# Designs tried in a protein design chat: VHH binders against c4kar8. Part 262

Target 1, 263 residues: c4kar8
Amino acid sequence: MAELSTPSPASPAPLDGGRGDELEKFTLRGARQILQLLQDLITHRGLITAHTGGGHSFMTAVLKVDEERGRVVLDPSPDPQANRRALAAPRLTCVTQLDGIRIQFPLVGLGEGQDKGRPALFAPLPAEMLRLQRREFYRLQVPLAHELSCLLKAEDLARKPVEVSARVIDIGAGGVAVVVPTGAAEFVIGGTLPACRLALPDGEPIELDLEVRNLNRQTQRNGTEQLRVGLRFAALPRAADTRIQRYIFKTERALNAKARGGL
Key: E = the ipSAE of ESMFold2; O = the ipSAE of OpenDDE; V2 = 0.75 times the mean of E and O plus 0.25 times the DockQ between their complexes.

## First folded at step 14 (VHH)

Design pc5 (framework vhh_7pa5_2; at its last look DockQ between E and O 0.29; V2 from the best seeds 0.00; counts 0 for: pae E 2.2 > 2)
Fold by ESMFold2-Fast, scan of step 14:
Structure pc5 (fold): chain B 263 residues (1-263), chain A 125 residues (1-125)
Amino acid sequence: as target 1 above (263 residues)
Amino acid sequence: QVQLVESGGGMVQPGGSLRLSCAASGFTFSSYAMSWVRRAPGKGPEWVSTISGSGGDTSYADSVKGRFTISRDNAKNTLYLQMNSLKPEDTALYYCAKENEYWGDDIYDSPFDYWGQGTQVTVSS
């Protein structure tokens, strides 16, 4: 199955996507804590997004925790292709929420079988789980009225330069998430897009370099498959950083004021 | 304190209709897209439909297009799913899910941050 990807490292990607030192204090490694957290996901019917690499993911849920055999049992995807990708992946990165807290954990050694006569996926219990409050990862959902866009300078499959105008769906101190039509350009996780232009409502577009951090397909929210691209600000000038932070703060205050006003 | 409470499920024969409701509280309902997600034994969670915060935009899974209609009443903080021409394959627990306001925040993320306990729909003869 063809998909966009960077060359695989000799070792699996870190649990936190490259933020090992900063997120260490939020990492659970105790067997009892891990078992309890997985059980809490069952009790709260946690919807889990399992990332299989190359921008592909599927929804799953913990069916049960088999403590005696040291494994977790998961629902398979209703999409057979997603299950094939998951079984072929060296690692799944699983992400969910529990009462506003982000939970993330790896699964390696995924297999398939049955639980009570029904299809299921099996994996050894994770050795670690990340538990992180969302305020540490604040992202502003961009109001549609702001018509925020970013002109991406990327490459097509033949390595020819292309420009793609992408809608900005969220923005934070460290980057933006954009949506583009599937096939508009080739994106490689870890790749740099130089001299892109971010259009804020006030003033001239900001020229900045962006690093591709994540890709997500199979999002049917718009009735059409689109590619969601997470982009990190690389070497952001101080003036641009100040302007972006000002936009985020101003917009958040306005949205909070609307919410307090009964909206 | 976010709460989503689904209702309206039940047993129905093939070709029948049901209307599901989701009562939302603890957040500014009109500011977030809302979705229906279903989970059947052995099939795992499947996204069904999404509606924008204003109600102006809707989208549907291919398996339910033309049969299901999503709608919302922002004055009552309530999400609906009108289900027509029901098939045995529609048998599932149906969840109301809130858009994750931090979607795309990190290298990995989830589209939803809250969901309800679900309401069971069984289509059988």
Scores: ipSAE 0.591, ipTM 0.854, lowest interface PAE 1.7, mean pLDDT 82
Fold by OpenDDE, look of step 15:
Structure pc5 (fold): chain B 263 residues (1-263), chain A 125 residues (1-125)
Amino acid sequence: as target 1 above (263 residues)
Amino acid sequence: QVQLVESGGGMVQPGGSLRLSCAASGFTFSSYAMSWVRRAPGKGPEWVSTISGSGGDTSYADSVKGRFTISRDNAKNTLYLQMNSLKPEDTALYYCAKENEYWGDDIYDSPFDYWGQGTQVTVSS
């Protein structure tokens, strides 16, 4: 009875060291800036996802910033188990969004207590906050009516070349997210898909190389599995970049006009 | 720009009913699952309900199951939450939230990528 060694889930490939340098440009370390951003999160009632490790997270929000004590006050989870995990975690990774900008910050030294007679979590102010302000990190949600698609040159389980037409769900200056049918192809994070074709509404498809950066397998309520693939533009010609930017700008304008009742 | 604007909140007596609305813009509404999240002081944010893009699938937190009904009108780009048999424990700021389809370099995900400013629901005698 050969013990079928369940293949250890492939540890997500360490995001290559080069990403760290790029993120540094968007990292706030100034005390005043950090305080302001935390206040903005309060003002805008930001929903924060706090990751405790091990694939666990809970929703929280900043209640207040105590500058005098140098601490942030957070909402506890309604789940006591989540709170226990949070308190046991050496670090919380907090993720949120403000005005379409992704914000990420670590909290260490979490404690529990009371704020104005209500349960609360306390942590020292974060030493740094990541704010992704650049358009390269912005993702435009692609209108379904645009029928944006990407022809992926990938491999199947047998490493046979396959072409997969994937729907583009979001697009930015740096890449696209696509939805592929389950089982259509095999993707490896960090892998390159050469000579793919991105179809924009305004002309011929753009040939480009794509790098797989993220894989998200979601089981729909109906039991169907959907694979979302995050793809970085690995080699984008300047002309293609211009076209992509134009598309994004035009689409945003149209969506905003519609939102204002102008269309 | 994605916008979510909640409305319909207010003060009601226990056992009463409210209907919340969320007007969505800046994205193809029917292509995304939508959720309601609520935040009560001292309890933190909690998921309430989710509905698929097509509206064919719904899910509810145990605390609201049988009392709340999530629905959507894709032609109007509007999400709804019918709340019946309201309890004091339902007092919260209710957010409309878009399911996260954002791809980032971060391994850490959030269930939602956009949400509104919320509408206040207060259940009190």
Scores: ipSAE 0.836, ipTM 0.938, lowest interface PAE 0.6, mean pLDDT 86
Fold by ESMFold2, look of step 15:
Structure pc5 (fold): chain B 263 residues (1-263), chain A 125 residues (1-125)
Amino acid sequence: as target 1 above (263 residues)
Amino acid sequence: QVQLVESGGGMVQPGGSLRLSCAASGFTFSSYAMSWVRRAPGKGPEWVSTISGSGGDTSYADSVKGRFTISRDNAKNTLYLQMNSLKPEDTALYYCAKENEYWGDDIYDSPFDYWGQGTQVTVSS
């Protein structure tokens, strides 16, 4: 998971075209808020991925904020080709995390210069920064007692349909992580699993389409091999989304109350 | 809360060796790829190495191939970087970074969602 990864879209749909109203409450436009968030990235030594277009990106960090000149100062890449792409790009899309919150902001008018005699990249302060709140992107560790499962409608190596009951270990607004025995089915990153069924404790199973985003093999303590599969919800209906969010909310509150009241 | 704590840095002579450790907590360690990233003085962050959740797949930046070895102990929730034949250009703050749980969910994404405060490696004299 080095520098060459790009998403494989499940369809040619545009970037988050249906989420504009929802994202506004996470959008910072005030100069004070933007300055504070950039300073937080400096303080936490934030690793920033700067996307230059065409599937190219490089890592950077905010060195400082020059409030008087109204600009942000970034580390140049150690890769000269990445710096050339960045300076040629009409804009950079910067993405990072701060304490699990996704931070995204555009930089326009990137230039090259020096900061204290060392090479640096400069840009005007962004006019907005997106800070996607923890609850929208939080992943709940599913308590074992809940025994959450997801019935996956997948394929074996011969491309024959197979159903696999997978234990859900994490659940969030955008997807789940599950574990299955190695060899139970063949999973392909970017592949779609239609009509899977997620079993929540509060009612009938939810029928979902899932997209495979991540695969990791694990060896358990008893020597058994299993596969961790990261799955994204595709086209989640509003009613299903509401049920998932309510499960997460109630379970998190119960776990927090138990931690405080159990002492 | 996800926590990553690096250790094992220090001052060494060129040609020397160090072994970095990263203690992980607050997540299922074996479920995620882990990386080392370094930030040298006057330079931006540079990816160094990545290891899969199982430990079965590793990759390295060209600048460290053959000299550095990434490994993990999933029973101890610990990531390692063995650094041999160290050079002055390896001087940097070394971060332990966790694979983004939802890597690839958006056209603009980052490979990491958490990292530590780093451990300093200085190669000189």
Scores: ipSAE 0.432, ipTM 0.807, lowest interface PAE 2.2, mean pLDDT 82
ESMFold2 (binder alone), look of step 15: mean pLDDT 82; pTM 0.813
OpenDDE, second read of step 17: ipSAE 0.834; ipTM 0.938

Design pc50 (framework vhh_7pa5_2)
Fold by OpenDDE, second read of step 17:
Parts: structure tokens; C-alpha cells; sequence
Structure pc50 (fold): chain B 263 residues (1-263), chain A 125 residues (1-125)
């Protein structure tokens, strides 16, 4: 009777210990702290973006914190389809802001019901809430005079490769937002655009991979439609990172000087 | 400190008009896109309209397109929403919201980082 030694489940490789430790510093796990923060969101009428997965989200707000039942009450979406997605999702990722500080928290076990005769969503209180106040997440609004651009290598609806020159409207350490004409290319949230070229004023364009993070349709005053695309830098070389940081710093300084009447 | 103060709400009959205003302070107003968001009773917040920092670009929800007009006066640090042909379904608390300047690799998007307390719009016969 050979005792089949059940292979000891491989200990999940320690997630890169440095980033985890940094996130822990910004993570609230105390019940009182969590309750207080949720109450603050109610008091300030915080607008929450609830992500249901698959690139889908809806806007909500905390209506009530039920401490007795250990649950949070949320506004349902005006879109029934969004509510269905939310209820089907194993996890809801909620993102909001309070006084410029980004707050993120998960909700698990979402249900629907009524609060005071009105439709509502219910979830157990979050086990943790992340508060992020890092400058590294700052996005600089690019002055029009700088004419930053990004050459996007994308695909059209027929999956044919297309190159689109996009104006950069904001830039940060983590990525850029660009505007493109509607229909210029097909963008998919979570999709990667390889070998794109970011043009900075200080030299040759930077070649980099970009990941699509968000999409927003806009209509210009002249009736022309454009698409705003949020793009994350993927695999940014160190030299490129340095150049981007330098550009941001220099530009911020110039803008501040101008605002102070120095230019 | 960033402050957004909405005004101009009230009660109107169907087909009526209102003009909302939002006074902004504590940041370079012209550098940021601004939005209107509304929250109706029993419904979650709904995006209404956005205007670019310079005012050259605008966008509208389908539900308000052709009836609402977003505008801004950067010299006065003020955002506006002209609402025409109002309907009962437009009844809501209307928020002025500043576009978020946050970016992160592992962070989900939030469209706004600041908003006001809202101004109530009620459309009823």
C-alpha cells in the first residue's frame, strides 16, 4: 500500500515583496477605519466607479453603511445590464476619490434588494480599503504648444494593421492619454499596441509598447467625434522613463513659473 | 484646496429650462476637463456631459444630447450647463466634477477626483 505522497502545494512564489510592502502601507484593514472612510464617502457624496470585470464599469455611490448587518448599501446602475454584470461578478472593484486621495476597495458577495422601498445593491463590508496618495500617479496636462504626439500601431475593424498619429493630451510616469479620430482604429481595453512611438520635444521618439486602459468618446464643438484613449506604458526602458520624468518636471516648472507671473 | 460649488438648480415644469453654474477654485481651472454628473433617486450616478479644459471639445450622454449644452468661462473659473426641454426623468442632484489626474499601472480608472455637493433639479408638473 504505497502511501501516495500528495505533492505539497507549491507555495505561491512570493509576489515581488517590495511592491506588496508598499501597498500594505496604504491599505486600511481596521474595521473602524473602514467604517469611517465609508461614512466619509457618504458625507461627501462620493462618486464611485464600480468595475465588474471585462472592461465594464458603472457609477455608483454608497447610500448607507449598515453596521448591524455588516453590509454596505450602494446605488444600483440606471442600466439594468450593468446591474446584471455586477451581480454576476465574483468581485466588484470600487474606485473613488476623497480630497484628491484615490480610494480603492473590493466588494464580494453582491446582492440586490430594497432599501426603504428603493432598489439597492448590498454587499458585505470590505475587508480592506486602499488609499493612494502618490505623486507617481499624477498626469501632467500637456500644453498644446508642445505638440506631443504618439504614433499608435493598431488594427482596424478588419484587423488590418494601421498607424494612427495621436495627440497626447496628458502624460505621467505610467502612461499617456491621447486623442484619435473616431474610427481611425479599433481599440480594446486590455489590448496591447506594440512598438508605438512617443514623440517628446527633447529628442528622438521613444519606442514602446502601450496597453489600452480606457476609452472615452468625445464630440467636438464642430460636431466631429474623437476618441480619448488612455494608454499605459508597457515595458518602458529606463532611459525612456528618465526622459519622460525630465519632461514632466521641466514642464511643471515652466507652468508654475508662468502661473506666478514669472514668464 | 479644490472647491466646486454648484448653483442654479430649482423646480421647473416639463419643457422648461434651467442654467446650472459651478464655481471652481483651488486649481488651474483651464487645465482640466470638467463634467456634469447627476444622481436621480433610486438610481446610481449618471454621466451627463464633459468639456475639455480649453472648451474646444464637448461630449454628452445620449439622454441629454440636443437638449443640454455644457460650456465654461475660464476667466471666471466657472462651468455651466444649459438645460432645455427638461423632462421629469431629468430630476436629479447635479454634480460638477473635475477630471481625475490619477494614473496607475494596477489601478482601475476613476473619472473624477473632485466634485461639489450638487444642486437639485426637479422637473414636475
Amino acid sequence: as target 1 above (263 residues)
Amino acid sequence: QVQLVESGGGMVQPGGSLRLSCAASGFTFSSYAMSWVRRAPGKGPEWVSTISGEGGDTSYADSVKGRFTISRDNAKNTLYLQMNSLKPEDTALYYCAKESDYWGDDIYDSPFDYWGQGTQVTVSS
Scores: ipSAE 0.521, ipTM 0.824, lowest interface PAE 1.0, mean pLDDT 85
Fold by ESMFold2-Fast, scan of step 14:
Structure pc50 (fold): chain B 263 residues (1-263), chain A 125 residues (1-125)
Amino acid sequence: as target 1 above (263 residues)
Amino acid sequence: QVQLVESGGGMVQPGGSLRLSCAASGFTFSSYAMSWVRRAPGKGPEWVSTISGEGGDTSYADSVKGRFTISRDNAKNTLYLQMNSLKPEDTALYYCAKESDYWGDDIYDSPFDYWGQGTQVTVSS
């Protein structure tokens, strides 16, 4: 009696990186949709990064889709070690792009053989594929001149409530990355910071709940430490999502215009 | 809309030279590292070379060090690969690839988010 929420120790990480139901609406499960997407990758000569687990990956591409046998045929890696790791892996997580759309899919049961007399990797067709628009994964590097900030509601080392004004260094549809001085507050991966306030250049601060996704300590030139915190938008009201997207589009357009005119 | 268009491939004798070009549009070219990736018959994609956004840093695969030179002209939004002392083993489709917009919280990343159709290089004796 196995529970679906208790993965095998040999299983690779989930396709969605643990985001579960949030990505279900972007998941393709129809056989025709999957076949069409794989054919599109062939047509556009898509470069695929295949993750084999344990921090290992290699580049591949789809050579063909064998609909009759229900298989996808892939280029092997030029690195023999990468091919051995791939064949030993219980699952590959494949990541690619198609016309600004991020695509992810699992491959299970990888084997090796030949296609037209040349080495090839074979796998059954994936049962699901994730398709994310650029807006779902794009991050704008925030210009320093914009002085974008987020007021974080967190706890100090003594578990007392504190408010920390953090500089926003990048922003996307799904969240922000901020920097704070080391020791300003305690952050726990997976923890929620309620009622934080994101200050965009135009209008009132946006009140939102943020989930801590990652932490990275940085040492500055003067020897002081700062902490980079990756924060996911736990839930965005439609009006807030619209304002964030307009800021991103407006800023990207301005940066592109300056680059083309000023080079 | 991001677009990368490679050119300059062709047929050449061993020991010969070719210069590949990649015309980029739809993004702030100077803000991104750019790479050349090749795909040979019977082998998967192989990274060849990378150049930083401002052109100050370059790196090369061991198989091409000393023979290939990557460069860029940010005023023209163009990436180049000068290929000297070509060998039969350099026969491949050569892609221009753009550095990914890094999400920062994704477990599964890719070094590249866009690439072109490629330009074919054939080194034959």
Scores: ipSAE 0.515, ipTM 0.820, lowest interface PAE 2.1, mean pLDDT 82

Design pc51 (framework vhh_7pa5_2)
Fold by ESMFold2-Fast, scan of step 14:
Structure pc51 (fold): chain B 263 residues (1-263), chain A 125 residues (1-125)
Amino acid sequence: as target 1 above (263 residues)
Amino acid sequence: QVQLVESGGGMVQPGGSLRLSCAASGFTFSSYAMSWVRRAPGKGPEWVSTISGSGESTSYADSVKGRFTISRDNAKNTLYLQMNSLKPEDTALYYCAKESDYWGDDIYDSPFDYWGQGTQVTVSS
């Protein structure tokens, strides 16, 4: 016989729906660091996008940090409906940037009131904040037209060496995701694939070592299965890093031009 | 280094006009949509207007439509906001904001990645 446990309120959802563990090294939990970052947002007049869930968001900014009461004071939205949604939400996910660095933090227990006679929103200080250089979290979805591939040096089911040409699905500063046909090779999480070759437009393939980080089976519309493999760059030469970043930058610029006017 | 510098703010009486400018540097200006955002005490940041990179498409908040005109000069890397028939409620700090360079799977995003220090507009009689 056991007692019924009263569950604590759920923790805020991970940044990208499951990468919370990988983002731990970018998470600030020191009270002084959090206070300093919030003060930097005030100093730089940081525009904050507050996500209330269900695809809803509004713009806000930090008015001040009330260290004595342990709370942050925020601008309300000029839209009364956005304020009602915010106050009804179990949490806000706040996103901003500071000199190209992504800042993200949760706010729980939002209330309303006044600051110096003007409407304001109040929330307890966040216990954690993410501080991410774009290159550390950004993944470019590779356009199919680019036909980007990576030649993997792996082992088959009998542990014999095989080379598999895999289509690159996404690419970032830290690695790539590829798809391979089921049964083409065996992958072990934490295993290293040495001397693989990443084919980028405009130049020779890049030779690099890849570490297997995750494996996901995907079913295609015709019922065939493919394996999605997440691969980390284990030892990336500076010249290779530069070429990969240049490809990402040029491609995201072209895609962003198509997506301009996202308001 | 991306830099956005606003100018042209000041004090004006209701019904008056002002023209704001934003000098942009450190990025390919014509490749990005640009916006004006304003912040007034007690109202928080409010989007005012956006113009496409080419200048062919514009959009406005309902509160300013018909009174404000956004424009750009890509040869001079400059964004403008012509403000006519100004009202006391237009009193705010006006920011120039750059469209975000982000593209990816992230479900939490921001429309802007850079903005200036702002230029103060005060409408009072």
Scores: ipSAE 0.505, ipTM 0.822, lowest interface PAE 2.3, mean pLDDT 82
Fold by OpenDDE, second read of step 17:
Structure pc51 (fold): chain B 263 residues (1-263), chain A 125 residues (1-125)
Amino acid sequence: as target 1 above (263 residues)
Amino acid sequence: QVQLVESGGGMVQPGGSLRLSCAASGFTFSSYAMSWVRRAPGKGPEWVSTISGSGESTSYADSVKGRFTISRDNAKNTLYLQMNSLKPEDTALYYCAKESDYWGDDIYDSPFDYWGQGTQVTVSS
């Protein structure tokens, strides 16, 4: 009777210790703190984006904190399909803002029911809430006069490689937002665009990989449709990071000077 | 401090019209896209419309397309929503919202970083 030694589940590789430690500084785990923050979201009528996975999300809000039952009550989506996805998801990732501070928290064990005769979603109180105050997430609105552009290497609907020149509308340490004509390429949230080229005013374009993070359709006054694409920098070289930071700093300074009447 | 103050809500009959306003302060208004979001009873928030900082680009939810018009006066730091042909299903609290300027490396998106307290719109016979 050979005792089949059940392989000990491989301890998840320690997440790179430095980033984890930084996140811990911004993570609330205290029950009172969590309750207070949720109450603040109610008081301020916080708009919450609930992510259900697979690139899907819906807008919600905290309706009530039920301390006695240890649960949070949320508005359901007006879209029944979104609610179905939410209920099927093992985890809901909620993202919101309070006074410019980003708040993120997980909800596990989502259920549906009624609150005061109205449809509602229910979940146990989050075990943790992340508050991110870092300026590193700031995105500079790019002045039109700078004419920043990004050459995107993407695919069309037929999966044929296409190159799209996109105008950069904002830039931060972590990525860029660009605008492209609708139908210029097919973008998938979470997809990677390899070997793209970001053009800065100070020199040669930066070659980098970009990850698609968000997509927003816009219609211009003239009836033309455009797509706003949020892109995260993937594997940014240190030299490129320095150039981007320098550009942001210089531009901010110039904008501030102009705002003060100095130019 | 960023402040957004909505006004212009009220009660109207079906087929009626309202014009909402949002007074913005505490930031460079023209540098940010602005949106209207509404929350109806028993329903989660619903995006209604967005306008670019310059006002050149606009977008609308399908439910309001052709009936609502978003506009802005950057000189007055004011956002507007003209609502025509109102329906009972348009009954909601309407929020003015500022587009978020946050990036997240591993963080999911939040479209807005500031919003007002909302103005109530009620469409009833």
Scores: ipSAE 0.533, ipTM 0.824, lowest interface PAE 1.0, mean pLDDT 85

Design pc52 (framework vhh_7pa5_2)
Fold by ESMFold2-Fast, scan of step 14:
Structure pc52 (fold): chain B 263 residues (1-263), chain A 125 residues (1-125)
Amino acid sequence: as target 1 above (263 residues)
Amino acid sequence: QVQLVESGGGMVQPGGSLRLSCAASGFTFSSYAMSWVRRAPGKGPEWVSTISGSGYDTSYADSVKGRFTISRDNAKNTLYLQMNSLKPEDTALYYCAKESDYWGDDIYDSPFDYWGQGTQVTVSS
């Protein structure tokens, strides 16, 4: 038998045909396409999570594109520590969404200065941007008005059982992302949280087991820190899957109708 | 192209120390966060520690805080884990892991896109 034959939750199931081929067809490398997408993020006031490595990120936004100088201007964090981490990082991995489509791009060579007398971060234009348009990569940004929550069964730093009502910030077919105040509970990548309860607007809470897939300490735009936890549905009954998909579809339709209401 | 080779494991008594190393090649080492992940026999992987590409930020699992120290030498493309005050529950195969280019924060994927073969650490009397 092979030495490393036991399955690992931190090793994702292979996509058979290879992820490289799938990611390549969603990668934008044309200068005009990149400029247009960045301008769309500005127009829609898209919030960007900038990952600096080490499980740290901060929330930013593209303030403008300086086409003549070939650079983007980013909103700095009000937390000086987050800005120092960003400036020390050899690269940032920037993640955002536009109409539920995941957008990701690297920034290299981050600097600081001022734009029109205000503090700003600057970086050269990215050479590539990833725009994931497939339904299997789709995650619905949960409207704040829905107050969607998931009751997590976890442990505190003293390993005592604790129940945390976490706010669901995005949801897809494979899982949810939630936000938890820093220090409220301890999470371990690959750990299972049994018998959690996902509260959807219509009907009883859905009881399910969740697997911790990622952890990120995010500094918000107001300078406060929160823990973002990515949770995979460990096993999803067909009835629960149907309810989640219906919620996603219904909410997408409502958001699209609202966006077109200005016509 | 990416290659990660761990070394430095072995057998040690409780309270002892070991220093693990990971030699990396095939990518710009200083541009990526690096992590140590361990797997105990019959269990899933447990994240141990992460260090940012520059080395500016480090983070640790609660179970190893104050006992383990992660570090890197970007000139040598090498990641280290200094393990002190070892306990029997630290017995595991230890893997070096590279941060994913595009999927590090995706709930449908692993935050790591490559793991080495691992190095065995056994803590027993």
Scores: ipSAE 0.012, ipTM 0.346, lowest interface PAE 8.5, mean pLDDT 80

Design pc53 (framework vhh_7pa5_2)
Fold by ESMFold2-Fast, scan of step 14:
Structure pc53 (fold): chain B 263 residues (1-263), chain A 125 residues (1-125)
Amino acid sequence: as target 1 above (263 residues)
Amino acid sequence: QVQLVESGGGMVQPGGSLRLSCAASGFTFSSYAMSWVRRAPGKGPEWVSTISGSGGWTSYADSVKGRFTISRDNAKNTLYLQMNSLKPEDTALYYCAKESDYWGDDIYDSPFDYWGQGTQVTVSS
């Protein structure tokens, strides 16, 4: 618990408001599919983050599926307070991954008891489970009025350090896409750009390490050429992650309100 | 294809030491924070330690602070956990975990998107 250290990945930042049924096409409701997916989590020893609300979560795993009683058996937390919060919660939201596929499901009616003489948590089988492909997440198209920029620490063709101010054209939880003038710097897929500075409205620039994920040379409608660079955020401090997500959320809400406000 | 393979577990007496290793492949190792997570028999998974992609910062669970040291060798794509002054309470299956590629999509995002099969550590007299 160093105060200057990035917070534990097991403590996600809370977000005001939820999202609705946009992921319906990825939702499994068949009993056989649900049972098979839970069994896959057992077989692959999947680690699950169980969210109890109010920004609280704990790590667990599915120990077994009791098909006769229609229940899952979960590892309790070694932290008694986490177990108490889970038992008091009206709902757990469980999130895990299998080979980069996001899996999310609710558990309602959590109880405690024993399995083979050891403490265990029990819950009815979920009625639905979400399966979402790796890195399928919302990307905000950045309004030009925001003048969002990222100062890139890159190299020129002679490998001399250069700083390039790039316009941010889209931003998501995992990274940004920027545009740079052709020839401003050399980019290599998989290369790391250290100590870049992302300028968001309302605050100090965020210092980030960025990884080059893709490159695309684009011809604009006016006939000029530019390079579009897709950049992944390397490990984010929680404060930086929170600021980026807050910007995305607020901007999306403002754009949605503007689109709906026309008469 | 992402792969994480843990090794270095074993049996040790209280007060002893072990060094765990995790060999990573299929992703740009230096671009991701890495963590150790453990699960004792009959108990839930417990986060143990995290190290940033550059190795510039580390964090530890209170139960292991001062006894365990996390480190990484980015040239070798390897994560380490040096465990000293081991206690019976440290007995667990230890997992290497990769920082999620699916960051911050909503309030319920998982911090990890890959983990290994684990390596068993048993501390007994």
Scores: ipSAE 0.000, ipTM 0.423, lowest interface PAE 10.5, mean pLDDT 78

